# Designs tried in a protein design chat: VHH binders against Protein SAR DEFICIENT 4 (SARD4). Part 7

Target 1, 283 residues: Protein SAR DEFICIENT 4 (SARD4), of Arabidopsis thaliana (Mouse-ear cress) (q9fly0)
Amino acid sequence: QNYTVSSPSSLLLMPSWSSSSSLPYMGVKLVTYFPHNSSQNLPGIHGSYTLFSSTTGQTLATMDGTVLTLYRTSSVSGLGSKILARDDSQVLIMVGSGALAPHLIKSHLAAKPSLRRVIIWNRTPQRAQELAETLSKDPQHKEISFDSHDSLDQIIPLGDIISCATNSTVPLVKGEFLKPGTHLDLVGSFSHEMKECDDNAIQRGSVFVDNDTAMIEAGELAGAFERGVIKREDICGNLVELIKGDKEGRKSSTDITVFKSVGSGTVDLLTAQLVHETYLSRC
Short names: E, the ipSAE of ESMFold2; O, the ipSAE of OpenDDE; V2, 0.75 times the mean of E and O plus 0.25 times the DockQ between their complexes.

## First folded at step 1 (VHH)

Design e3 (framework vhh_lunsekimig_d3; at its last look DockQ between E and O 0.08; V2 from the best seeds 0.00; counts 0 for: pae E 13.7 > 2, placed apart)
Fold by ESMFold2, look of step 2:
Parts: sequence; structure tokens; C-alpha cells
Structure e3 (fold): chain B 283 residues (1-283), chain A 121 residues (1-121)
Amino acid sequence: as target 1 above (283 residues)
Amino acid sequence: EVQLVESGGGVVQPGGSLRLSCAASGFTFSDYELYWYRQAAGIERELIASIYSGGSTNYVDSVKGRFTISRDNSENTMYLQMNSLRAEDTGLYYCAADYFEGSDWEPYDYWGQGTLVTVSS
């Protein structure tokens, strides 16, 4: 539910629960949108997640909803690359250097231990450079080379895995520059007007989604259906189908795979459960 | 200090034209997605047009073909050319800017104070 608090500010409520006995939790993600916060050097979106026992109703935890969303979104992308990217992948291209970027990089590095080089691009090159420098200093990444680059078109052909987390409404990744065998991870497009790649990338790729809502909400897909570039039947599967083995993922080392995620409330609940259980394991 | 200042509002007759301007300062204008919103009396503020950092535009159906959004990054100014104006176009027009960063969880939104457009004979 979305509530206008004081125009243009709003409050969003996103409840989630499971009827499964293996997930005895329920919760609510609270999101506020305060667009004037930039004048106070504060983010315009804030989030919180409250987790409850579905057995007793007890409040179990409260956690920062922004951090939960960053972790959840990046974990889904990491799982996508674990299933769909080549095991011999060496170069990760990160398109975007916002809040998701370090989480996505870490998730892809974990998913494909063969990765040794990360090249970061951002429309503001200094921000990509700063992120690369920050990541280079982390001892957890001592075997990884982090760089930035000003030209996206020049680095796309180098990428074995390309992850995009932008709010772009123009295509950044051009399909003609994708080399055979590339895995393209599209995170930033979760509305009809957003798109991070062109129709050629969609047409060349075997397209997978995190859930079937992506076919309605993702601008790259909805627009491609409307333009006749791809049909709904051409979507190769969703994440659940891949995990269950109902759909085959990558079929050859030369296939281009595309994974488009838009998110779901069920994943938010599972992520909150994982964070809560990890905290308990430290006690 | 970040500022968005609208201008160009006024009173016009039905079928007339107006050109709204949104002058920006205090940020790197070319990095931002830009929007025009409209608020009529007794109605919630509605998005009517957007122009993204790459130049793509989007319009609601009620203004398509009549309104044109544009930007001039060298003058840090966004425009809304409004043609074939109707009485229902009367309202307070706001410009807004959102930072292009790659995550909707960290938008940097700025709003103007609005400029009034009245369409009456």
C-alpha cells in the first residue's frame, strides 16, 4: 500500500509472509519517499524491515530496509550468474557505481571464483574511479584487480559477466558489443520506462527472469514484446524453474545469457530471515 | 545550494501556447533525469512529462502531441513547450530532478516551487 504523507512525500507498506512451516516468519518492509531530503544531504528513500514470528506474533528483529534490499537484490544476481555464467569467467564489468554496485560485485565474485578483474563504469567517471579505489584497499579482495574506465563500449567486449544497476532510460549496453559467452545481469530496470540494454542484446541472448512479473514491469522486456523483438514464449525460464531443474540454463560456452530481475516480496522475507538467523548464530 | 526555479506561467486562452522554463543551479545538471508535474485544484500532483539524461522523453496520454519537453545542458535549463492548451491544463506546474546513480533506493530528488498556468477565455 502507498500512502501520500505530505505531497510529494509518501509511505509504502510491503507486507510478506509464508504459510510454510519451514519459514515461520512474517514481516513488513516500510519505505518512505522524501524527495526534498537532498537539500539536507539525506537520501530521498529510506527503508526498514520488521520481522515477526508467524507462530507467536513476537517482534523478532528490525533492520535497515535499504541494506536488506541491497543484500537481497545482489544475492539474486549472484545466484543468476552462478547458474548461468560460464565457470571460466575472468572479467566482470560493473555498469553503475551506486549503492548496489559494491554488493553486486561481491555477489558475482562469490558466485564465480574464477573472476580476477573488475572494471567499473559510471556516467560520472570519478564515481567509478572512487569505487574501484575503495574496493582495491579491501583485504578480502587482494587477488582481484579493480579498475575504472571512461568508455563503456570499449570495455563491454572484455566482459564475461556484465552487471548493470542503473536507473537509465536509454540503452547503455549495446548487443553488438557483447562477445559470445557473456552473461548479462540487468538489475536497474524495474519499470516500463527504464532500460539498460538495447533490443539487440535481448534478441541475441537467452533471456531468464527472477520471476514472471519482470515480463510486465521491465522496460527492456515489455518494450521488446511491444516492438515484436521477442515474444513471451521466448523467455527461457525463471529463477525457481532453473533451481528446480524444470528449465535448462546455459547450453553452450558461446551462448549469451541475460538475467533480468525486478524483485519480489517473498525474497525480502527470506533475506530478512537469513539476516536474523545469522545474527543469532553470533550469539 | 540546490535550486530549481520555474518560470513562464501565466494566463492564456484555450488553444494558446506557453513555454515553461526550469532553471537549475547547485548541481551537475547533465547528470539528472528531469520531470514536469502538474497539480490541478483538488487533484493529486501528476507526472506529465519526463526527459532523461540521454535525451529520451515520456509523456502521459493527455498531453502527447501538444506538449514537448526539452533540456539545454549548456544553460542548465529544462523547458516545457505547451501548445493547444485546454481548460483542464490549468494548474500549478512543477519541475523536478532526480539523480542518475543506478539505484532507485538512493534518488536525490529536487523540486521547484511551481509556476501557475491558467487557461481561460
Scores: ipSAE 0.000, ipTM 0.163, lowest interface PAE 13.7, mean pLDDT 79
Fold by ESMFold2-Fast, scan of step 1:
Structure e3 (fold): chain B 283 residues (1-283), chain A 121 residues (1-121)
Amino acid sequence: as target 1 above (283 residues)
Amino acid sequence: EVQLVESGGGVVQPGGSLRLSCAASGFTFSDYELYWYRQAAGIERELIASIYSGGSTNYVDSVKGRFTISRDNSENTMYLQMNSLRAEDTGLYYCAADYFEGSDWEPYDYWGQGTLVTVSS
């Protein structure tokens, strides 16, 4: 639900609950959108998440919506890599150096222990350099090399896993540079105007989504359907279908797989439950 | 109101030069990352140059050595000096700005309306 507070500012409400007794929680994500905040050096988006008991209605926890989203989003991307990327993947390309990037890198490294090299690109090179330096100092990463590069097109052909988390409205990853066997993880787009890869990448790849709303919300897919680049029926499956084994993931070592995620209220609820229960276990 | 306004486009012969300007109003440049994008016929819009508040720059390979991006925070203006222009440089040139301390996944960068550059013999 979207409510206009004072045009162009809005308040978004994203409730979620389950009819299953195995998930005794319900929650609501509250997000404010104030696009003029950047003129005052403030973030345009602020969020909170409130978790309730589904049996009593009691408020159980309130948590930062941004932190919840970072954990949820990176976990979904890691699960995508675990299912779709090659088990012998060695090189991870991280496209973007924002808040999601360090969480995505850690998640992909955990999903594919064969990874040995991380190359970071950002449209502002300083951000990529700083992130690479920070991660290289972590003793848990002593077996992993971290570097940054200023030419995205030159490093894309090296990537076994390419993870994108940008606010780009212009394609960054060009399909013609993807090598056979690559897994392309698209995290950043969640509106029609946003896209992180070109039509060629979508056409070359076996495309999977975290949920079916990605076909409506993400510019890479919505735009491709509108232009006739691919059809909705060409989408190979969603995350639930992959986990249940209802749809096959990677069919060969040369298959290019594409995973587009936009998030869901149900995964937010599951993540909030895990955070709450972990906190309680430490008290 | 936040606005970015491009200027300096025009018609030029191959090998010629143009200087584009991007003037901002409603915000101060000093903490913003600034970008030039190009939309050419038959080509998707592409990032061609960037500059951050500390002065570090990046360029797409096709313009390296020919184009120079710069900023003047006191004038709230960004520039693109284009030298040795080629027919392939023809297109609409857009400027964009994003907040440096923000997240790259926040969809709140500002865009101009574009200025046309035509390289024609």
Scores: ipSAE 0.136, ipTM 0.607, lowest interface PAE 5.6, mean pLDDT 84
Fold by OpenDDE, look of step 2:
Structure e3 (fold): chain B 283 residues (1-283), chain A 121 residues (1-121)
Amino acid sequence: as target 1 above (283 residues)
Amino acid sequence: EVQLVESGGGVVQPGGSLRLSCAASGFTFSDYELYWYRQAAGIERELIASIYSGGSTNYVDSVKGRFTISRDNSENTMYLQMNSLRAEDTGLYYCAADYFEGSDWEPYDYWGQGTLVTVSS
């Protein structure tokens, strides 16, 4: 639920809970959105997460909700690539160089060991360059080449995996430049106005979602439905269906797969569980 | 109140020139990255030029060598000098501002209302 505090500032509450013995927890993610913080050189988004026992109701842990979101979001994208991207993928295109970008890059590299090159693009080229330079110094990625590029259109055809993490309201990835076999990972959009790829990309691809909420919240999909580009029933499956094998993923090496993620409270809870239990195991 | 106001649009013949302006108010102009977008009829809006707070610039290939983006922080104004205009340059031109493009979980973009550029013989 979103609450307007003072326009355009808002408070978001995201509760989730489980009574399962395998997930005996409750959690609440609190997010404050204050876009005018830019005038003060402050981040506009702040996240906090509280984990509770679903058995006793006790507070078990408090976590940085922003960091939690970065890890869980990137992990889901990585899992999407693991399932849907080709195993011989070599080039990752990172669209956007925000806080999520380094996590996504790491996640995709972990998911697809065949990757050898990462090319980063951002509206501000300097930001992409800085990120590429930073990652090139990481000893965990010595075998990976990191570059930045000024033209997104020029590098899109090179991408085996294209990951987008922007809040763009204009389409950045154009379907006409996608090569056969590309996996397009869309993470940034979470509203009807936001759109990281054009309708052509959606039409050319087999579209998958992390959860069904994406069909409502993601501008690429919701807008596509409204414009008659694709139908809801044309969505090929969600992440759970893919994991369970209820839906087929990539059908051929020439397929374009599109994976749209919007996140969920359940994934937050699962991530919090992992963090909490890992911590306990080390105490 | 944040405002971006574009001006300078009009009708020009192919090969002609126009200079667009974007007057900004209501935010710390010097700290923002600034952008020009355009939208042709029936076509999706596209980024065509950007200028960083430090003054560095970037252009899409279709306008390189013809368009020049600049900013005057003392006047809170961004400009787009457009030379050698072509029919395909016709469209609504928008200015936008973003504080931290590299931290984009949130949309910091401010948008103008646009100014129409028509290149026609």
Scores: ipSAE 0.110, ipTM 0.615, lowest interface PAE 3.0, mean pLDDT 92
ESMFold2 (binder alone), look of step 2: mean pLDDT 78; pTM 0.770

Design e4 (framework vhh_7yz9_2)
Fold by ESMFold2-Fast, scan of step 1:
Structure e4 (fold): chain B 283 residues (1-283), chain A 122 residues (1-122)
Amino acid sequence: as target 1 above (283 residues)
Amino acid sequence: QWQLVESGGGLVQAGGSLRLSCTASGRTFSEYAMGWYRQTAGNEREWVAFITSGGDTTYADSVKGRFTISRDNAKNTVYLQMNSLKPEDTAVYYCAAEPYWDSEGYLEYDYWGQGTPVTVSS
C-alpha cells in the first residue's frame, strides 16, 4: 500500500506473513519517501521493519528498514542480471546516483565479471561525478573504469546493462536507443505515476518481473497494459519462475531483456527472520 | 506544486551574451538545488548547469568557461549568464528544481518551467 502524505511525499506499507509453520513470523515494513529531504541533508527514504510472532502477535524485533531495503533490492537486481544479461557484457550504465546506486553497481559487477566500464548519469550531474570519483578510488575496482556523463541519450546505446534507480515520472530511457542484446534493469518505479523507460523499451524487450505485483504497481507496465502496448500474457516470467527454471530467460544474444522490480515483503520477512534468529543464537 | 517561470531568452549574435532568469514559487526556494537544461528540435533535453542550495556549481563540458549559474535566494531566482554564445547554443532553455543531498533515494524529476527560447545567429 502506498499513501501520499503530501505530493511528492509518500508512506508505503509492506506487510508479509505465511501460512507455513516453517516461517513462524510476520512482519511489516514502513517506508517514508520524502525526496525534498535532501535539501536539508536528510535521507529521502526512511524505513523500519517490525517482526512479530505469527503464533501470538507479540512484537519480537524492530530493525532499520532502509539498510535492509538497500541490500535486498541491489541483490535482486544482481540476480536479474546474472540470469538475463549477456555473459560478455562490458558496459554498465547507472541511471541515478542516490544511496542505492553504489550497491546496484557492485551487484551488477559481481553478477557479470565481464564488465569493464561504468558510466553514471544523474539528473543532478555533480552527484554522478562525485560517485564516479569515489568508486574510482576503490582498490577492488582498479580494473573498472568509472565515468559520469551529462547526456543520457548519448550513453544509452553504449550500455550492455542499464540499471535505473530514479523517482522519475517521465521516461528517461528511450527504447529507440537500446542496442540489441541490452539488459534493462528498472528499480525506481513503485507507483502508477512513476516510469523510467518509455513504451518502446517495453515493447522491444522481453519483460520479466521480480514478482507479479510489479504488473499492478509499476507505471511502465500498468500504463503499457492500459494503452495496449503489451498484454499481461506477454510478460515472460517472474524471478521465482526464472530461478526454478519454469520460465526461460534470455533466448538469444540479440534479445533485449527488461527486469522490473518493486520489491517483495516475503524477501524482507526472510531477511528479518535471519537477523533475529542470528541474534538469538549469539545470546 | 512548484511554479517555475523562465525569462530572458531572445535573439543574439554569435559571440554575444544573454542572461536567463527563473523565478520559483510554491516552496522554500533556498532549500532546493536548481538546474538549467536545454532542448533542440528533435532531441532530448540536455543538462547545462547546476547549483546546489549551498552555492556549489557544476557545468556541462560544452558550456564550461562560457556560462555561469548563480542564485538569489531573497528573490527566489536562479540565473544563467551565457557569454561567448555560439549558434550551437540555440535551444529552448528550461529550469528545474532538484534535491541536492539524495543520499538515500531517487531523483526529483518533474519540477520544470515552461522554457524560454534562445536563438544565436551566425
Scores: ipSAE 0.000, ipTM 0.191, lowest interface PAE 12.0, mean pLDDT 80

Design e5 (framework vhh_6fv0_2)
Fold by ESMFold2-Fast, scan of step 1:
Structure e5 (fold): chain B 283 residues (1-283), chain A 123 residues (1-123)
Amino acid sequence: as target 1 above (283 residues)
Amino acid sequence: QVQLQESGGGLVQPGGSLRLSCAASGFTFSDYAMYWVRQAPEKGLEWVSTISGSGGSTYYKDSVKGRFTVSRDNAKNTLYLQMNSLKPEDAAQYYCATDYEGYGYSLDEFDYRGQGTQVTVSS
């Protein structure tokens, strides 16, 4: 439900629940959108997540919606890589150095232990360099090299896994530079105007989504359907279908796989449950 | 409201010079790094230069090193780009930009951008 507070400002409610006794939780994500907050040096979007017992209705936890979104989004991308990327993947390319980037890098590294090199690209090269330096100091990364590079087109052909988390409205990853076997993870686009890769990447790849709303919301897919680049029936599966084994993931070591995610309330609920249960185990 | 206003663009011959200015308002200018970015016809947005909030650190795209100098006057809330030895490849719409990394979730480092100033290098 979307409520206009004062145009263009709004309040979004994103509830989730399950009737399953194995998931005895329900939750609501509250998001405020105040585009004029920049005048006060505040983000335009703020979020909070409240977790309830689905049995009693008691409030169990309240957590920062932004932190939950970072964990949820990176975990989904990691699951995508675990299922779709090659087990012998060596090079991860991170496109973007925003808040999601360190979480995505850690998630992909956990998903594919074969990874040995991370190359970070950002429009502001100093941010990529600083992130690479910060991650290289972590003792858990002693076996992994971190680099930054200012030319995206030069490093794309090196990538076994390429993860994109930008607000780009123009294609950054060009399909012509993708090598056979690459897994392309597209996180940033959530509206028709946004796209992180070109039509060639979509056409060359076997495309999977986290959920079916990605076909409606993401500019890479919605635009490609409108132009006849691919059809909706060409989408190879969603995350639930892949996890259940209802759809086949990667079929060969030379396949290019593409995973487009936009998020869902169900994954937010599962993430909030995990955070809550982890907290209880530490007390 | 954050406002950025670029000026100083124009037409110059190869080898010429231009000084771009960006007047900033609506935020504590000295607390934020400032960026110069450019967009040529049929090209994506390209980073050119960065200057830290204090002015103590500057960074440049390799192709402009030694030719361009970024500076700022925090007392006047103004950012500058001195461009010398201009080449045809430098022709683009130039924008000043800043972004806010202190709070919340941001995927784009250019949260605030001005309207731009056009630089043309031709006879």
Scores: ipSAE 0.011, ipTM 0.350, lowest interface PAE 9.3, mean pLDDT 82

Design e6 (framework vhh_8h5u_2)
Fold by ESMFold2-Fast, scan of step 1:
Formats: structure tokens, C-alpha cells, sequence
Structure e6 (fold): chain B 283 residues (1-283), chain A 124 residues (1-124)
């Protein structure tokens, strides 16, 4: 729900809950959008997430909405890799070096412990180099090599997992360069104009989504459906179907898998629950 | 396509002045979703922000350049500028223009668009 506070400013309310007694939580993501805040040296968007007991209604936790979104988004990508990527994956290509990039890298590394190399590409090469250097200094990464490269097309064929988090409106990952067995993770697009891979990657891949909204909102899919590149019935499954076993993930070591995510309130709730329970386990 | 392109760098003597330009395409500086910033990087160092101008026209500078550098914007030309006065040898760096996005699915300034940089050298 979107509530106009004072035009053009708004308050967005994103509640989530379950009727299942096995999920004893409910939550609300609150997002304020104040586009003129930039003129006052303030971010235009602020977020908060409140987690409640679905049994008693008690407030259990309040957390920063930006932090939650970073964890939520990267965790969804990691879960996609855990289900769809090869267990013997060794090379992760990170396309983009923005705020999501370090979280995505850590999530994929946790999902596939076989990973040994991370190669980062960014349109501004210096940002990729700085991220690689920063991550290489982390003691948790002592057995993982980090580097950057200026030519995306040269490194795509090396990738066992390729994760994209850019705001590109022009395809970056070309399907022709994908090797058999690759898992392609597409995070950045959330509108029809945005796309991180070309139609060839969609055609070569077995395409999965985090939720069905991705088929409407993501430019890689919505545009491909309109042009007849792929049909909606060709989508192999969504995240819930994969977790429940209602849809098969990777069938062979040579399959190319594609995972397109746009986010959801349900995943925000699951992420908030995980954060809360992790802190409780340390008490 | 959102992009920015810098120009105006060069060699200048200490105490001199340079004016850098940042031409934007694919968006307008009057769009509240974008601020325009100038960053610099000397060899072996991380990027340092030296100026920012928000869509409403407010500006911010670190103490190292405050009073010497002025950021401005010409909305009609969709071009930003950095006027650099009283240049010092320590100002030697590659200068980058960035259009800083204010929105991505609830995340402030997560994605930005950077130019390729323009070299400024202050030496005798």
C-alpha cells in the first residue's frame, strides 16, 4: 500500500504474515519516499522493518529496512545458487560493484563452498579493483582469490556462477559466451527498461524466478515474452516451487540455469525471522 | 542509457584554476532521483568525494576544498561543473563525475553512474 503523505512524498506499507502455525511471525516493511530530500543532504528513501509474534502480537525486533533489503536480496540469490548452481562451482563472476555486490559475493560463497575465485567487473574498473582488494583482506576469505578484469566478455566464459547487480538498460552478459553448466543470477532489473543479459542467455537457459512478479516487472523476461523469445509457460519454476520440490531445478551438469529475482514481502519476513533467531541463538 | 562524461582536466601551476565539466545523458539533473558529485583519486588511494550538488541545488564540500572548489549545474544544458581555484599540488588526481541514484527497490544511492575520469595535475 502506498499512502501520499504530502505530494510528491509517500509512505509505503508492505505487511507480510502466514496462516501457518509453523511460521510464528508477521512483519511490516515501512518505506518513506521523499524525492526532495536530496536537496537537504538526506537520502530520499528510508526503511524500517518490524517483526511481531503472530501468536501474541508482541514486537520482537525492529531493524533498518536498507540492511534488511541487502540481506534479503543477497540471501535470495544465495539460495538460488544453492539450489541451481553446480556443487563443484569454482569461479564466481560478479557483474557490478555497488552496495549489493559484497553481500552477493558473500552469499554465493556461503551457498557454494567449492568456490575458489571471484572476478569482479564494473563499468568503472577502479571500483571493481577496490572491492576485490577490500574483500581479499577479510580473514574469512583466505582461501579465495579476488581480482578484477576490464573486459566482461573475456571473463564470462570462465564463470560457473555469474551474479549481476547493475541498473543496466543494455545487455551486459551475452548468452553466446556462457559455458555449459553456468548459473546466471540476475538481480538488478526491476522495470521493463532494465536488462542485464541478452535474449540468447534467456533462450539457452532454464529460467527460474524468485516469484511470478518477476515475469511482469523484469525487462529480461517481460520484453522477451513480448518479442516471442520465450513463453511464460517455459519458465521452469519459482523459488517456492523449488524449495517444496514441486519443480525440478538443475537436471544435468551441462544445463545453464538462470535465476531472476525482484524481491517480495514474504522473503523480507523470512529474512527478518532469520536475523531475529540468529541473535536469539547467541544469547 | 544513463551516462556522464567528464572534460576540462589538464596541467596547471600551483595557485591556478581549472573548470571541469560533466555532461549527462539518459537523465536530467532536475530529476530528484539523481544528485551529481565530483570524486578524485590519487595513485594508490581510494576515491574521495570533493563536491556534491543535490537536485534542489544544495551543495556540500569536505574541509580540504571548502572555499576553493565550487560545484554548479546548468539544467538547460544538462551539464554539471567543478570550478577549482587556488589549486595545490595535493589536488593532483583523476577527477570523476558521478550521477548518484537515490532509489533502487527501497535502497538509497545504491547504484550510481560514473564517468571515466579526467586527469588534473598541479605542478611547478
Amino acid sequence: as target 1 above (283 residues)
Amino acid sequence: EVQVVESGGGLVQPGGSLRLSCAASGFTFSDSSYAMGWYRQAPGNQHERVAIIYSGGSTNYPDSVKGRFTISRDNAKNTGYLQMNSLKSEDTAVYYCAAEGDYWEGLPSEYDYWGQGTQVTVSS
Scores: ipSAE 0.006, ipTM 0.198, lowest interface PAE 10.7, mean pLDDT 81

Design e7 (framework vhh_surovatamig_d1)
Fold by ESMFold2-Fast, scan of step 1:
Formats: structure tokens, C-alpha cells, sequence
Structure e7 (fold): chain B 283 residues (1-283), chain A 126 residues (1-126)
């Protein structure tokens, strides 16, 4: 549920739960949205996530909702790469250098240990340069080269994995520049106006989604269906189907795979459970 | 290099009008939410208005609703603020601002990094 505090500021409540005994949890995400905070260099979104026992109703954990969203989103992208990207992938292109970018890079590197080079693009080139420099100093990444580049079209053909986390309303990744075998990870769009790649990329690729809501919410897919670029029946599977083995992932080394994620309350709940249980195991 | 150049400020009498402009360069203008923010003498920065990249959505601080209109021309890479029925309390340096935020799974926009121009002074006085 959404509540306007003072336009454009709002409060959002996002509860989730499961009837499955294997997921004995329920949770609620509380999000405040204050876009004017950017003028004072404060985050516009603040969130918290409270995890409860679904059997007793006891409060089990309270987490920063923004941090949970960053971990959840990047983990889903990493899992997509683990299933869909080639095992011999060498080059990761990161499109965007916002808060999600370092988490996405780390998740893709963990998913595909063959990766040796990361090239970062951002509309503000300095932000990409700063991120590349920061990541280069991390001892865990001493075997990885980090670079930035100011021309996206020139680096797209180099990418074995291309991860996009932008608020773009115009296509950034052009399908014509994708090489055979590339995995394209689309994170940023969640509304009909947003679009990180063109129709050619969708048509050339084998398209998978994190959940079926992506077909309704994401501009790359909703718009493509409306224009007849692809049909809903052409979507190759969702993340649950891939994990269960109900749908086949990559069929050849030359296939272009596309993974569109929008997130869900269920994935937030699963991520909160994992964080909670991991914390307990470290105590 | 991101550059934002504001213009259109000046001295205006109460009840008057001004139109501010911001010329943007160094980034893909149409892909970013743009805002106007202001700083009154002796006060902190205050957000005034925001417009989505496509121009389809706008929002305003309550004190300027019905008086100010934010707009953009993506072909010209320009942002505008039409200010009507100006009041003494609107006196401030006005900045156009860009951020590189993202939307979370809840559908809410998170501003991450803002660039501001040099600003343009608006003085509302008799």
C-alpha cells in the first residue's frame, strides 16, 4: 500500500508471506520516498525490512530495506549469469555506476570465475572511472582488470556478460552490436517507459525473466509484445523454472541470452531469510 | 564532463513572472530525471520541482504548486522553470540538478548523485 506524506513524498508498505512449511517466515518492507533529499545529498529512498516467524508471529530480524534490495537484486542477477552465461566468459560490461553497480559486478564475478576484465560505462564518465579505480584496490579482485570507457557502442561487442542498471527511457544496448554467446542482464527497467535495450536485442535473444511480473512491468518486454516484436509464448522461462530444471537455459555457446528482472516480494522474503540464517550460523 | 548552465534570473516585483532555463551537456539528457532546487539567503538547499526523463511526470513542493511549471525540451537538451505570481519568499539562487538514481523493486526512485550548475539569482522585491 502507498501513502502520500506530502507530494511527491510517500510511504510504501510491501508485505509478503508463504504457505510453504519450507519458508516459515513472513515479512514487511517499509519504504519512504523523498525525492527532494537529493538536493541535500541524502538518499531519496530509506527502507527497513522486518522478518517475522510465520508460526509464532515473533519478530526475528530488522534489516535496512535499501541494503536488502541491493543484495537481493544483485544476487538474482548473479544467479541468472550462473545459469545462462557461458562458463568461459572473460569480459563483463557494467552499464551504470550507481549503488547497484558494485554489487552486480561482485555477483557476476562470483557466478563466473572465468571473468578477467570489467569495463564500466556511465553517462557521467567520472563516476565510471571512480568505480573502476575503487574496485581495482580490492585485494579480492587483484586478478581482475577494471577499466572505464566513454563509448558504450564500442565496448558492447567485447562483452560476454553485459549488466545494465540504469533508469534509461531510451535504449542503451543495441542488439546489432551483441556478439554471439553474450548474456544480457537487464536490471533497471520496472515501468513501461523504461528501456535499457532495443527491440533487436530482445528479438535476437532467448529471453528469460526473474518472475512473470516482468512481462507486465518492464518496458523492454511490455512494449515488444504490444508492437509484435515477440510474443509472450516466446519467453523461454522464469528463474524458478530454470532452477527446478523445468525449462532449459542456454542451448549452445552461440546463443544470446537475455535476463530481465523486476524483483518481487517473495524474493525479498527469501533474501531476508538467507541473511538472517547466515547471521545466525556465524554466531 | 557534465555541465549545467542556468539563466533567466533577475530582479522582479511581487506578483511578477520569470522563466528560468538550464542548458545541459555531457550526458544523454532525455534519460535523466531533472530537478530545480533553490537556496534562499541564510537557508539550506530546498527542492522545488522534478520532471521525469520523458516529461510525462512532474512534481512540486507545496509552496509553488499552481504557480511554477517545470518543463523540458529533450531535442534542445534544455530544462525550464516558469515562475508565476512570485513572492518575496521565492528569493533564492536557483540551480538545475541531475541525478543518476535508480528505481527499486517497489517502484520508487532513488537519487544517487547530483550535479548542480552555477545557479541563477532570483530576487523578488519592490
Amino acid sequence: as target 1 above (283 residues)
Amino acid sequence: EVQLVESGGGLVQPGGSLRLSCAASGFTFSSYEMSWVRQAPGKGLEWVATISGSGGSTDYVDSVKGRFTISRDNAKKSLYLQMNSLRAEDTAVYYCAKDQGYYDSSGYYEPLFDYRGQGTLVTVSS
Scores: ipSAE 0.000, ipTM 0.149, lowest interface PAE 14.4, mean pLDDT 80

